# VHH binders against q9vxt7, part 16

Target 1, 187 residues: q9vxt7
Amino acid sequence: MPRPVLLIHGGAGDISDSRIAGKFAGIKQALRSAWGLLSPDNGSGGGSALDAVEAAVRSMELDENFNAGYGSCLNTSGQVELEASLMEGRDLRAGCITLLRDVMHPITVARRLMEKQRHTFLGGAAAQELALATGSERLQPGALVTEGARLTLKEFEDQVAQGKDPFFARTELTDDKPVPKTDPSGE
Below, E stands for the ipSAE of ESMFold2; O stands for the ipSAE of OpenDDE; V2 stands for 0.75 times the mean of E and O plus 0.25 times the DockQ between their complexes.

## First folded at step 6 (VHH)

Design U3 (framework vhh_5c3l_4)
Fold by ESMFold2-Fast, scan of step 6:
Parts: sequence; C-alpha cells; structure tokens
Structure U3 (fold): chain B 187 residues (1-187), chain A 129 residues (1-129)
Amino acid sequence: as target 1 above (187 residues)
Amino acid sequence: QVQLQESGGGLVQPGGSLRLSCAASGFTFSDYAMSWVRQAPGKGLEVVSDISGSGGSTTYADSVKGRFTISRDNAKNTLYLQMNSLKPEDTAVYYCARYKIVYATSGTVTAYVREFDYRGPGTQVTVSS
C-alpha cells in the first residue's frame, strides 16, 4: 500500500528573511507532530489521517509564525476570532467552527463537532459552549494576541489613515497582511 | 467486500503501448477517486496518475505526463491506464488503488492527507528489447 501523503500549507504572503527560518522550523515541527500517527498500511486503523491533520494543524495553531490560533491577525477591534474546518471524504463528514474566541485549538473543536454528527457548522456562543463541553480550556482574554499581531494592525491603521492601500504593503513585523477575519458565511 | 483487480500487463518493446484495466467491486465506484500506482524493481511506490470519482479531474506524475492517460467507465466499474511511448524506466508492477482525502484548515493554514485504503494485487509491465 502507498503511504499516506501529508501536505502542509502555512499561508501565503510576503516573507522577510527573518521570518523564513521561523516558518520553515514551524512546518518541520508540524510534520514531526503528525509523524507516527500515519501508518504505512491504513487498512488496520482508518483514523490515522484525521489524527495526523489535527496534529499538524494544532502544531501550527500553537506557533506564532502562522496566522492560526496563537498569533492570528486581529480584527478591527484588536481581537482574535478563530475559524477552523475539517472534512473526511470517506464518510462525507465535516465540522466547521467560526467566531470562536479564547481557545488555543479551534481545529480540535471542529473535529469534536464532526464526531457528534449532529451539526456541520457552529459559531459564536454555541461554538464556545461546544469547546468547553468537549475539553478545551478557556484562555484568559488576550492570551492569543501577540505583539507582532498588534504591530501589524497598527501598520494597517496607519496606512488607511494616510490613504494608502495596505494590501500592497510589506512589513518587517509580519508576513501576513492585517485584514480582518470574517466568518465563512460571509454574512 | 471491496475488491480491485488489474489486468493488461505484459512484455512490450520500447516505444510500444499497453492499456491496463482495473475491475472494481464491493463499493459505489463513482463515489471514489482512484489512482494508478507503480513499483519498479528495488524502488518505492510512485503514484503515476489519479482521477476524481466523476472523471472530471485528472493528474499525472511528471515522469508520465503526455504519455499516459487515465480514464474510467463508471457504468462498468472499471479504471483504465493507456500507456504510450513506453520506456524501460516504466518497467514496474502497476497497482489500481482507491483513496480518500482528509482536509483541515485553521485560519490561513491547511493540512491534508491523501489516504489509500485498498489496492489490487498488481499487474507486471516489462519494457524491454
């Protein structure tokens, strides 16, 4: 049997020389976190792929070098709003979480939603309640906000105030452009 | 019971052609993406081509691009690989395989796993003068 193929994407954007090493190390750590959860023969376990993608994404959510979980870009109010989705083609199952706050690992909440097989999408207060009910710790307000994210938001605000287009800006402080996160509903 | 059975392998001269078939049973064939995977003597497994359940999307390894064509007949539960301009380097056991994708995203980061769950016993292709 061919071994599973694991692909990781750390987000798009301009990368400064100082950030390249951090993102590269983060990708390697995500691969290490997923390694050992993938079997050479998937016929015996079947669940190794879900465990592997969750482990990889959790590693990146913990890493300030990625726009996910800890270190996420801030909304216009200076807050982190989290979203995560998980889909397995075999069982046509999915879990999507949006507008989640003060939880380190939204991907784990998305997996819990998928495993309940009752709802595909949860947001806001309902997502927060699911997170707490299924073992996620509620973090202190602001725990997911990094100084890098604050500086990126300030740069965005300064450029808007000066009539400039922030989407074409390049900063030494972050590879991510400081655009507000919106929920997948687009509403 | 899921079963995959390849046929159509054999000995062929360089520059020749072969068409491989894979008969599938025990599942709804059109619901699954399928691959052709090969193993050359002394080497690891290589995914040479894959096709979506509907047949609307295909990919090819660089080593076979322009020479091989993957297709499927969902009415007959059969996967095909048309191999043209065969080279000695194409000598391998060819396997029909079924796969699924698990996809995860959080913020701007994405991870996915392509997981193979069944394959056939394989058919030998030998390209030699």
Scores: ipSAE 0.428, ipTM 0.702, lowest interface PAE 1.5, mean pLDDT 80

Design U4 (framework vhh_5c3l_4)
Fold by ESMFold2-Fast, scan of step 6:
Structure U4 (fold): chain B 187 residues (1-187), chain A 129 residues (1-129)
Amino acid sequence: as target 1 above (187 residues)
Amino acid sequence: QVQLQESGGGLVQPGGSLRLSCAASGFTFSDYAMSWVRQAPGKGLEVVSDISGSGGSTTYADSVKGRFTISRDNAKNTLYLQMNSLKPEDTAVYYCARDKWVYATSGTVTATVYTFDYRGPGTQVTVSS
């Protein structure tokens, strides 16, 4: 087989970000997770492009250095609300999930929606039901919230209350995450 | 059963031309983007050119821009590569391939895979006196 092209992007941030090493390590781990499924000599039974992108995104959803899954930025109510989408060119299929809570891997829910084939977009209570029906575990409330995310929200709220434009400082606050931690809950 | 079969390769002198064809069967040809890929002796695979399902969009590797033209005839389920001004460096096995891609997002992260799910057996092109 021809070599696949795999592109991964970990979100925008300050290039002077003190967490560059952690973000780089996270991207390397996502590449390892995906490449194992694309390379026929890794003992994974050949894998598919769909399996590879899901593996890469799942790896980044577990990593608190990325604004996806665990460690995501909080809404104004202090909650993590997740969205994910997936499009497959072979069959021209798509699945999009929004307003999902307390699930580690929204990308897997988006894939299950795409495979079901009756809907391309699902949110809120219906998305929660699909996640549970297709094998996702409901995490304890707050399991996806990190202390870094809480501090970022607090600082954002304080700047807004002071009448300041938080946009200038936002990349310094939202992307200054600690080194990756152990998964707080099983899936 | 998906089948891709190349033809039109052979020996040609530098500066000459060849036209490769790929006969496709077992799928709705117009629904898929298609590519020509090549492998020179001792080198890795190179994507030479691709074309969208409708034929409305094409791309080319820098090494072949201005010399090669990709086209398709969806009524005949056939992909073509017109190769002009051939150079010794164009010597390779040329493969017809069916494109496959997946795009995924979660929050601010993205992952994209572009690959091929089927490839023909290849046709040899040799550019020499």
Scores: ipSAE 0.454, ipTM 0.692, lowest interface PAE 1.3, mean pLDDT 79

Design U5 (framework vhh_5c3l_4; at its last look DockQ between E and O 0.27; V2 from the best seeds 0.00; counts 0 for: pae O 3.8 > 2, unsure alone 61.6 < 65)
Fold by OpenDDE, look of step 7:
Structure U5 (fold): chain B 187 residues (1-187), chain A 129 residues (1-129)
Amino acid sequence: as target 1 above (187 residues)
Amino acid sequence: QVQLQESGGGLVQPGGSLRLSCAASGFTFSDYAMSWVRQAPGKGLEVVSDISGSGGSTTYADSVKGRFTISRDNAKNTLYLQMNSLKPEDTAVYYCARDKIAYGTSGDVGAVAYDFDYRGPGTQVTVSS
């Protein structure tokens, strides 16, 4: 039996160097979460590929170093509209969700759609209904909005106000902070 | 071909320290994130620590945070793991591993493949009184 392989991509946007460390850490955390479920070498490694993928994405949805879930890009009204999609290769099933609000893990909702519902793609009120009916908690409005996301939207608005083309505006903005240089190797 | 070789393991008392090294060859070392992984008797493989190609970013398992430090010297093609305040539960074979996907260019972040097929033969670390 071939060994499993995990591939995770945390985005390829135009980001500052200060954000690299967080993304690196976030990706590795997602990998560890997924690998713990999937790896046959681990005593607990009895999970499916779907379990592993969901775990990885759930990890990322909690991490503001990514622009999904907590820390999502905002719409022009300053609101988070969540998207998630999941597909399994064996039976070629898929679940897709868009315009979901105030739910921590839209990937889980997408999986529920894939596995238990009659539709492949739900949006807005229908997606919201599915999420709540299947056990997702409704968060307080604005719970998924981060300061970074607000800054990103502000920059976008400023560019528009200046008459600039915002097509290539950054979608993952944060305050530029120096990356800590640590060398605790003792050398 | 990719080659990794660990060294620096041994027997140490609880509270002691060890420094592991990993010599890498057969690839552009600085282009790849590197990891230390370990396997304790009767347990599965555990990721201990990771470091980006440039060395600018590191991660640690919760069990070793504050005690272990990963570093690298890209000029010497060498990965290091400084292990302080060692505990009996740190007893394991420690492996140096390369991530399958290159990670070393500034600004090129977010893509990682996790595959431990590229790892050294391992070095034994035993913490015992």
Scores: ipSAE 0.030, ipTM 0.450, lowest interface PAE 3.8, mean pLDDT 85
Fold by ESMFold2-Fast, scan of step 6:
Structure U5 (fold): chain B 187 residues (1-187), chain A 129 residues (1-129)
Amino acid sequence: as target 1 above (187 residues)
Amino acid sequence: QVQLQESGGGLVQPGGSLRLSCAASGFTFSDYAMSWVRQAPGKGLEVVSDISGSGGSTTYADSVKGRFTISRDNAKNTLYLQMNSLKPEDTAVYYCARDKIAYGTSGDVGAVAYDFDYRGPGTQVTVSS
């Protein structure tokens, strides 16, 4: 294996053929966003691995084909609730965010939490406050919801109402999700 | 300031065992995850195994899983690699390295980045009859 190394995963589970190309394109974009940020061999760049991870995850958070950030699956109330975690080393620094809403990049909020070195875990109102205090823009409610996510929730609810196993119908719903596109707040 | 020095390499027959050691100085050893990295003739660097600063978490490359064991003694500032059931394919220079690892997840997606800021001069392991 070469040094440095960057490994990316775009989620697990059953993927329809029509979504494979979109997920592959998204992973390639995440690699492009991050690879150049890794430090050279014997460098002094203690933060470069952290920068690379944040850039890769941010790229996937913008991509509708991943269950992260923009286009995330909806809870039963039709809302996007976000979580992210980030750590440097295995035993030292970490930041974990949960129950975050209306913020494009939860991974960046997790990094801000880690860098403040006060709390390891933050959720709900406190996480919202940290996001705004550290430069995240509060999106309009519903900005992270996509038509594909709404259709997935509806089909899940319809299958449950009919006494069917909703997991067997999921691939048909995911086929309706569009290929990766830019976030609604950026161009 | 930071120094890493490997020892314990040598010539061994297939199926044999070796234990590598790495003496660390110039930093708070227990604060850093550490790795063993190897370079076989004509090949790039391969991360063989890594261990957290506390020693509570370890990983192994598929090529060595079940045969190699990484450990550390934080009181002695020493990293170890116990190598069992050695194969000719394990022939390489083995380096002790100090990790710069970051891991991040958001929803169902994630990334891990590996880098090393220091490595030792290496110790040669040769597996042949």
Scores: ipSAE 0.451, ipTM 0.701, lowest interface PAE 0.9, mean pLDDT 79
Fold by ESMFold2, look of step 7:
Structure U5 (fold): chain B 187 residues (1-187), chain A 129 residues (1-129)
Amino acid sequence: as target 1 above (187 residues)
Amino acid sequence: QVQLQESGGGLVQPGGSLRLSCAASGFTFSDYAMSWVRQAPGKGLEVVSDISGSGGSTTYADSVKGRFTISRDNAKNTLYLQMNSLKPEDTAVYYCARDKIAYGTSGDVGAVAYDFDYRGPGTQVTVSS
């Protein structure tokens, strides 16, 4: 029997030096909260890889250091719009949720979609109805908004008001970094 | 021949202290992150604490934070867990585990894993009045 392994990637993107410690602490917390669910005893009658993955992502959804749940980036209306997806390896079942709002754990809704519905992908009002019908609580408006996310939106808005293209600014930072040799965006 | 051997367990009163040691051999100790993992009677495994290969980064489960201190001496190939203010719920078998996978970071969020490819036979810690 193979030994349990849990690996977490905290997301692709630039991380300032000041945020590195918080990101790693959050990844470690997610690992600790979930890894024991994979133990051989749990695997025989209690836990599953899905249980561990859900628990790990739920930990990250509570952690403002990640763009997931609490602390997600804001849309231009200053609101959090939630997405989550998961897939299991045995039969490649999947559940994908988008445009969900005011729910603390979108990963749990994605799992319920995979397990309880015939659809693979669900969004908007339909995803919202699934969340509530399967036991998710509706949070108060703004409960998932953090000061960090608000400041990030303000910076975006300031750049747009100056006539700048915020995608151009990110492109210049990306071009200044070493890129993989297979990156097709190179000149 | 990777070997991990825990020692230092025993019976202690609530509020007492113990220091666990784990002697490592058969591999380059400083290349690997290490963890203490415990199993209380009839319960699953819990990662109590981990430490980077250099010893510069440590983390703790909420249940032990402020009471336990993980450390390592890479010159002696030894991992330690100082356990203070012990409580009855700390009663468990404590295992020293080597983590096979460690990713660094330099500007992106790195990938971090628990993949314990070797562990010792464990040492019993019993906290009772």
Scores: ipSAE 0.324, ipTM 0.692, lowest interface PAE 2.8, mean pLDDT 81
ESMFold2 (binder alone), look of step 7: mean pLDDT 78; pTM 0.788

Design U6 (framework vhh_5c3l_4)
Fold by ESMFold2-Fast, scan of step 6:
Structure U6 (fold): chain B 187 residues (1-187), chain A 129 residues (1-129)
Amino acid sequence: as target 1 above (187 residues)
Amino acid sequence: QVQLQESGGGLVQPGGSLRLSCAASGFTFSDYAMSWVRQAPGKGLEVVSDISGSGGSTTYADSVKGRFTISRDNAKNTLYLQMNSLKPEDTAVYYCARDKIVYAKSGDVTAYVRTFDYRGPGTQVTVSS
């Protein structure tokens, strides 16, 4: 049997050594969480792919270093709005959740939606209702907000107030190839 | 019980063609993506081609792209691999495998898993003059 393939991506990175190190540690933990479910003792067939991807994503949702679950970036109103999607096979089924609040693991809600086979996309109050009906705990308002997320929103607001492009001003490491920077003055 | 059984292998001259078949039983065939995997003498396993449950999406390894065609007949629970312009390098045992692919995204994080939970006993393809 071919070995299972497991690929994990932790979103955009920045050039801060501390931030990058935290993300690498988190990715390693997610890999450990998932790989144990894919590598049975006898080396045959692997484990549940659904359980493995859910475990990996749940690990990253708990980790404040990722823009997912706990530590998610705030919207312009200072709130955490969660989104998650899960797809099994190339054309079999999918579950997509958006505008979910005060739930630690939106990926688990997306899986439960997918398994119902009725709604492929759910948001807002309906997503909230599904989360609670299927065993998710409602967190205290603000429980998913970190000081780092608050500071990021503040920096965004300050740049907008100063007439700057907040997206252009940010420097992030996203892949192995360096991206040429554009000169906003046109020089 | 899940069963996969390949057939159609044999000896063929370079430039020739073969069609492999895989009879599946014990599960709802159309619910699963399927793959053809091969193992050449002295080498590891290589995924040659895969096909979605509906048959609407296919992928090929660079080594066989343009020469091999994967297809399926869900009414017959059968997977096929049409192999054209065969080369000595295609000599291998070919296995039919049940393929599970899951993709997940939450915020900016993504996880992708591909696993194979069942495969047939294989069929030998030998390309030689």
Scores: ipSAE 0.549, ipTM 0.746, lowest interface PAE 0.9, mean pLDDT 82

Design U7 (framework vhh_7mjh_2; at its last look DockQ between E and O 0.01; V2 from the best seeds 0.00; counts 0 for: unsure alone 64.4 < 65, grease 24.22 > 24.2, SAP .681 > .668, placed apart)
Fold by ESMFold2, look of step 7:
Structure U7 (fold): chain B 187 residues (1-187), chain A 128 residues (1-128)
Amino acid sequence: as target 1 above (187 residues)
Amino acid sequence: EVQLVESGGGLVQPGGSLRLSCAASGFTFSDYAMSWVRQAPGKGLEWIGRIYSGGSTSYNPSLKSLVTISRDNSKNTLYLQMNSLRAEDTATYYCARDKIVYATSGTVTAYVRTFDYWGQGTTVTVSS
């Protein structure tokens, strides 16, 4: 079939029962944010797929129910470290951002890298400079930290203090992301 | 600018054969997967098949025995060979460029597969 395919994945690993409803609603909102941009009559001239994936991911970056942007898992210093990547095709174009801080939409910075720069990968101070130079607002430190993320870090720390292996605890600290395989058919 | 121009359509008798061409320009043709799609009068779009840059193909199972897709990357040209044509093969035939985008942020992922550029189509009419 020639119809577009849109797939959204909210992350792998264990999800507590208390978070299922929020994640489900968040996935629906991300789908709504993206699907209308993915129409035959979108006037972007070949940019509609990029717009759609960016919109879906930006929706989840605003949603504290996901480990992306607002509500990301915290490092051991209680801080949010951001990473995002965007890739067009198998070997054509990519933008990868890591160790970014205090920016609401790291996926948009990854897109700016892919579209405007010669490098494929930036991190730390270079990524921060790109974000600000290309129009991202610098948020105050801590603006991306949520109560849910703090609770998840506390659960991890409590289990480590008790001598337990956190890989067998039901927490949001286990981070495993499946990516879509390139598939010639299936729809 | 990206351009896809189909040619080779026309009137053929039932049982005949026809080869369609698609001339590509404005992009590095060898880097992209390409598809053929058709639309019969009054019907929706029907995907015919896809050829990857390395030459591997995937076909609509209903059409697999009737069509062969090939490409010549040195000429930036996509081909569709059709054999044993029937009246139901009357359609406008389009070539299309596949576009796949992956995006991740933290643990979330979005994936889109679409056709981002289409030709204007070439019409094939199968009648006696």
Scores: ipSAE 0.470, ipTM 0.742, lowest interface PAE 1.3, mean pLDDT 81
Fold by ESMFold2-Fast, scan of step 6:
Structure U7 (fold): chain B 187 residues (1-187), chain A 128 residues (1-128)
Amino acid sequence: as target 1 above (187 residues)
Amino acid sequence: EVQLVESGGGLVQPGGSLRLSCAASGFTFSDYAMSWVRQAPGKGLEWIGRIYSGGSTSYNPSLKSLVTISRDNSKNTLYLQMNSLRAEDTATYYCARDKIVYATSGTVTAYVRTFDYWGQGTTVTVSS
C-alpha cells in the first residue's frame, strides 16, 4: 500500500530547549492517535482521513505545549478564544469556526459544521450554539487557561504599563481586539 | 456517481511498451490530482506516481525512468505510459483520485493525503 502522508505542525515563535522535548513528545502522541485510523483500503468518502486529522488535532488541543485549545494564548481581557477549520477536497467541503470559548475541542465543532453545511464559516454566538447542539460540553470559564498563558499576558501588560514597546509580534494583542492576531515573540 | 475505469492492460513481451488509460466520470476531473497504483500478485500496493490538476507530475523514484503519467482534461482521461517492461511489472494497475484533508486549530495543523475513489483495475502480464 502507498502510505498516506500525514504532516503535523505545532506552534510558532522561538522554542526554548526545555520546551522542545515536550513539543516533540506531543507531536509523537498526535501521530499515534491518528495513524491507526488511516485505512490503506479506503476507497470511499474519506471518513478515515477526517478521523485521522481530527484525532491528531484533538491530541494537540489537549496538550498545553501547543497554542491550540488548552493552554492557548490569552487575549488582553484574559480569555481564550479559539479558532479551527477543516477542509476536504479543496472546495468540496469546509468548516471554519472562530471566536469560540469554553470548548475543549474546537476542531470537532469545525467538523460538525463541515458535515452539516458546505463552505461555511461561523463565529461567536453562532459557533457556541453549534458546539452545544452537536454534543460539546461547555467548560467552566477559565478552564482552558494555564499559568504559562497568564504569565505571558502579564508580561505583555507590564511592558505596556511601563511605556515600553512590547515585542513586535505582541502588538496585535490589544483590549480592542478580542482575538490575538500574532503569537508572542521573545519567549 | 464517481467512476474510474482503467483500460489497456494485457499480455506484453519483456522489453515492450504499453499505455494504460483511465476514464473518469461523475466529478470535475480537471480539479483533482490523480494517481496510478499497482499491485503484483500476492504483494502489497505500490504507488507509481501522481499528476496534479495543472499537469505537473511526481513519481515513485524507483519507477521514474520507466513510466510517464499524463492527462487530457478535455476527455476526462488519465494515462500511464510504460516502457522497457519487465516480468516484475506484472500487476493489476489502478487509477485513483487524490484526496487532501486539512485540519487546523490555533497554530497547529495536520493534513493527510489519501485516495477516495479507485478504479476496478486493469491487469498487465509481462511474459516471454
Scores: ipSAE 0.434, ipTM 0.692, lowest interface PAE 1.4, mean pLDDT 79
Fold by OpenDDE, look of step 7:
Structure U7 (fold): chain B 187 residues (1-187), chain A 128 residues (1-128)
Amino acid sequence: as target 1 above (187 residues)
Amino acid sequence: EVQLVESGGGLVQPGGSLRLSCAASGFTFSDYAMSWVRQAPGKGLEWIGRIYSGGSTSYNPSLKSLVTISRDNSKNTLYLQMNSLRAEDTATYYCARDKIVYATSGTVTAYVRTFDYWGQGTTVTVSS
């Protein structure tokens, strides 16, 4: 078999140069997490492409340097509403989650939907039900909200107050954060 | 101080074209959506169209085929190109800075677009 190729994109937007280092580090961590499962060079890897992709995204969902999972952009009520989607090309399957709350790894929920459920897309209460019923831990309210996300929302609100066009506002903090070393979700 | 100054109005024959300009000052022009509005004699205000900070546009469906809105952020200038002008296009044309007003009830937030600053207007007369 040919060697696997893993490609990760950490998002694009109007971000300051000061955030570049953190994002780069986060991408590297995601790659390490994923590649460790594949391990094509030493034969110890038993993971599939799906396992690797999920691992990469889970890593990113923990990392405040990205605006998904922990540190997600907030809605106008100051709440995190999570989204994730997963697709596999062999059998053309997909799972999509939207408006999920207080769950650490929405990508895992998306995978569960793809693999075990009849629906392709679930949102809100249905997504929440799936997440909890399939083993995701319900986090305390606000657990995924970071100071950076709050500041971002505040900037948005200030811009709106000034009458500026809000649809092109920044969506990420300017400060870098270290990559978390543990998964607080317990999953 | 925020200022908007329209120019380019005048007398034009039916079927003619005209390009209006709006010079903006006193604020970061590139951060704001801008609109054109007109008022015909004896009639109410009519929204013509909008251009967002990123350059995307939205038009009044009744006028879309006849107008094009653009902006040059390097010059702090808003433009309105009008083609195939008709007598009914006779009006005073205003540029306006857009503003969004939000209203929240419970967990639901709605908004409306309005304007917080206007120019003095430039008059366009279409007549043979």
Scores: ipSAE 0.102, ipTM 0.572, lowest interface PAE 1.7, mean pLDDT 88
ESMFold2 (binder alone), look of step 7: mean pLDDT 78; pTM 0.780

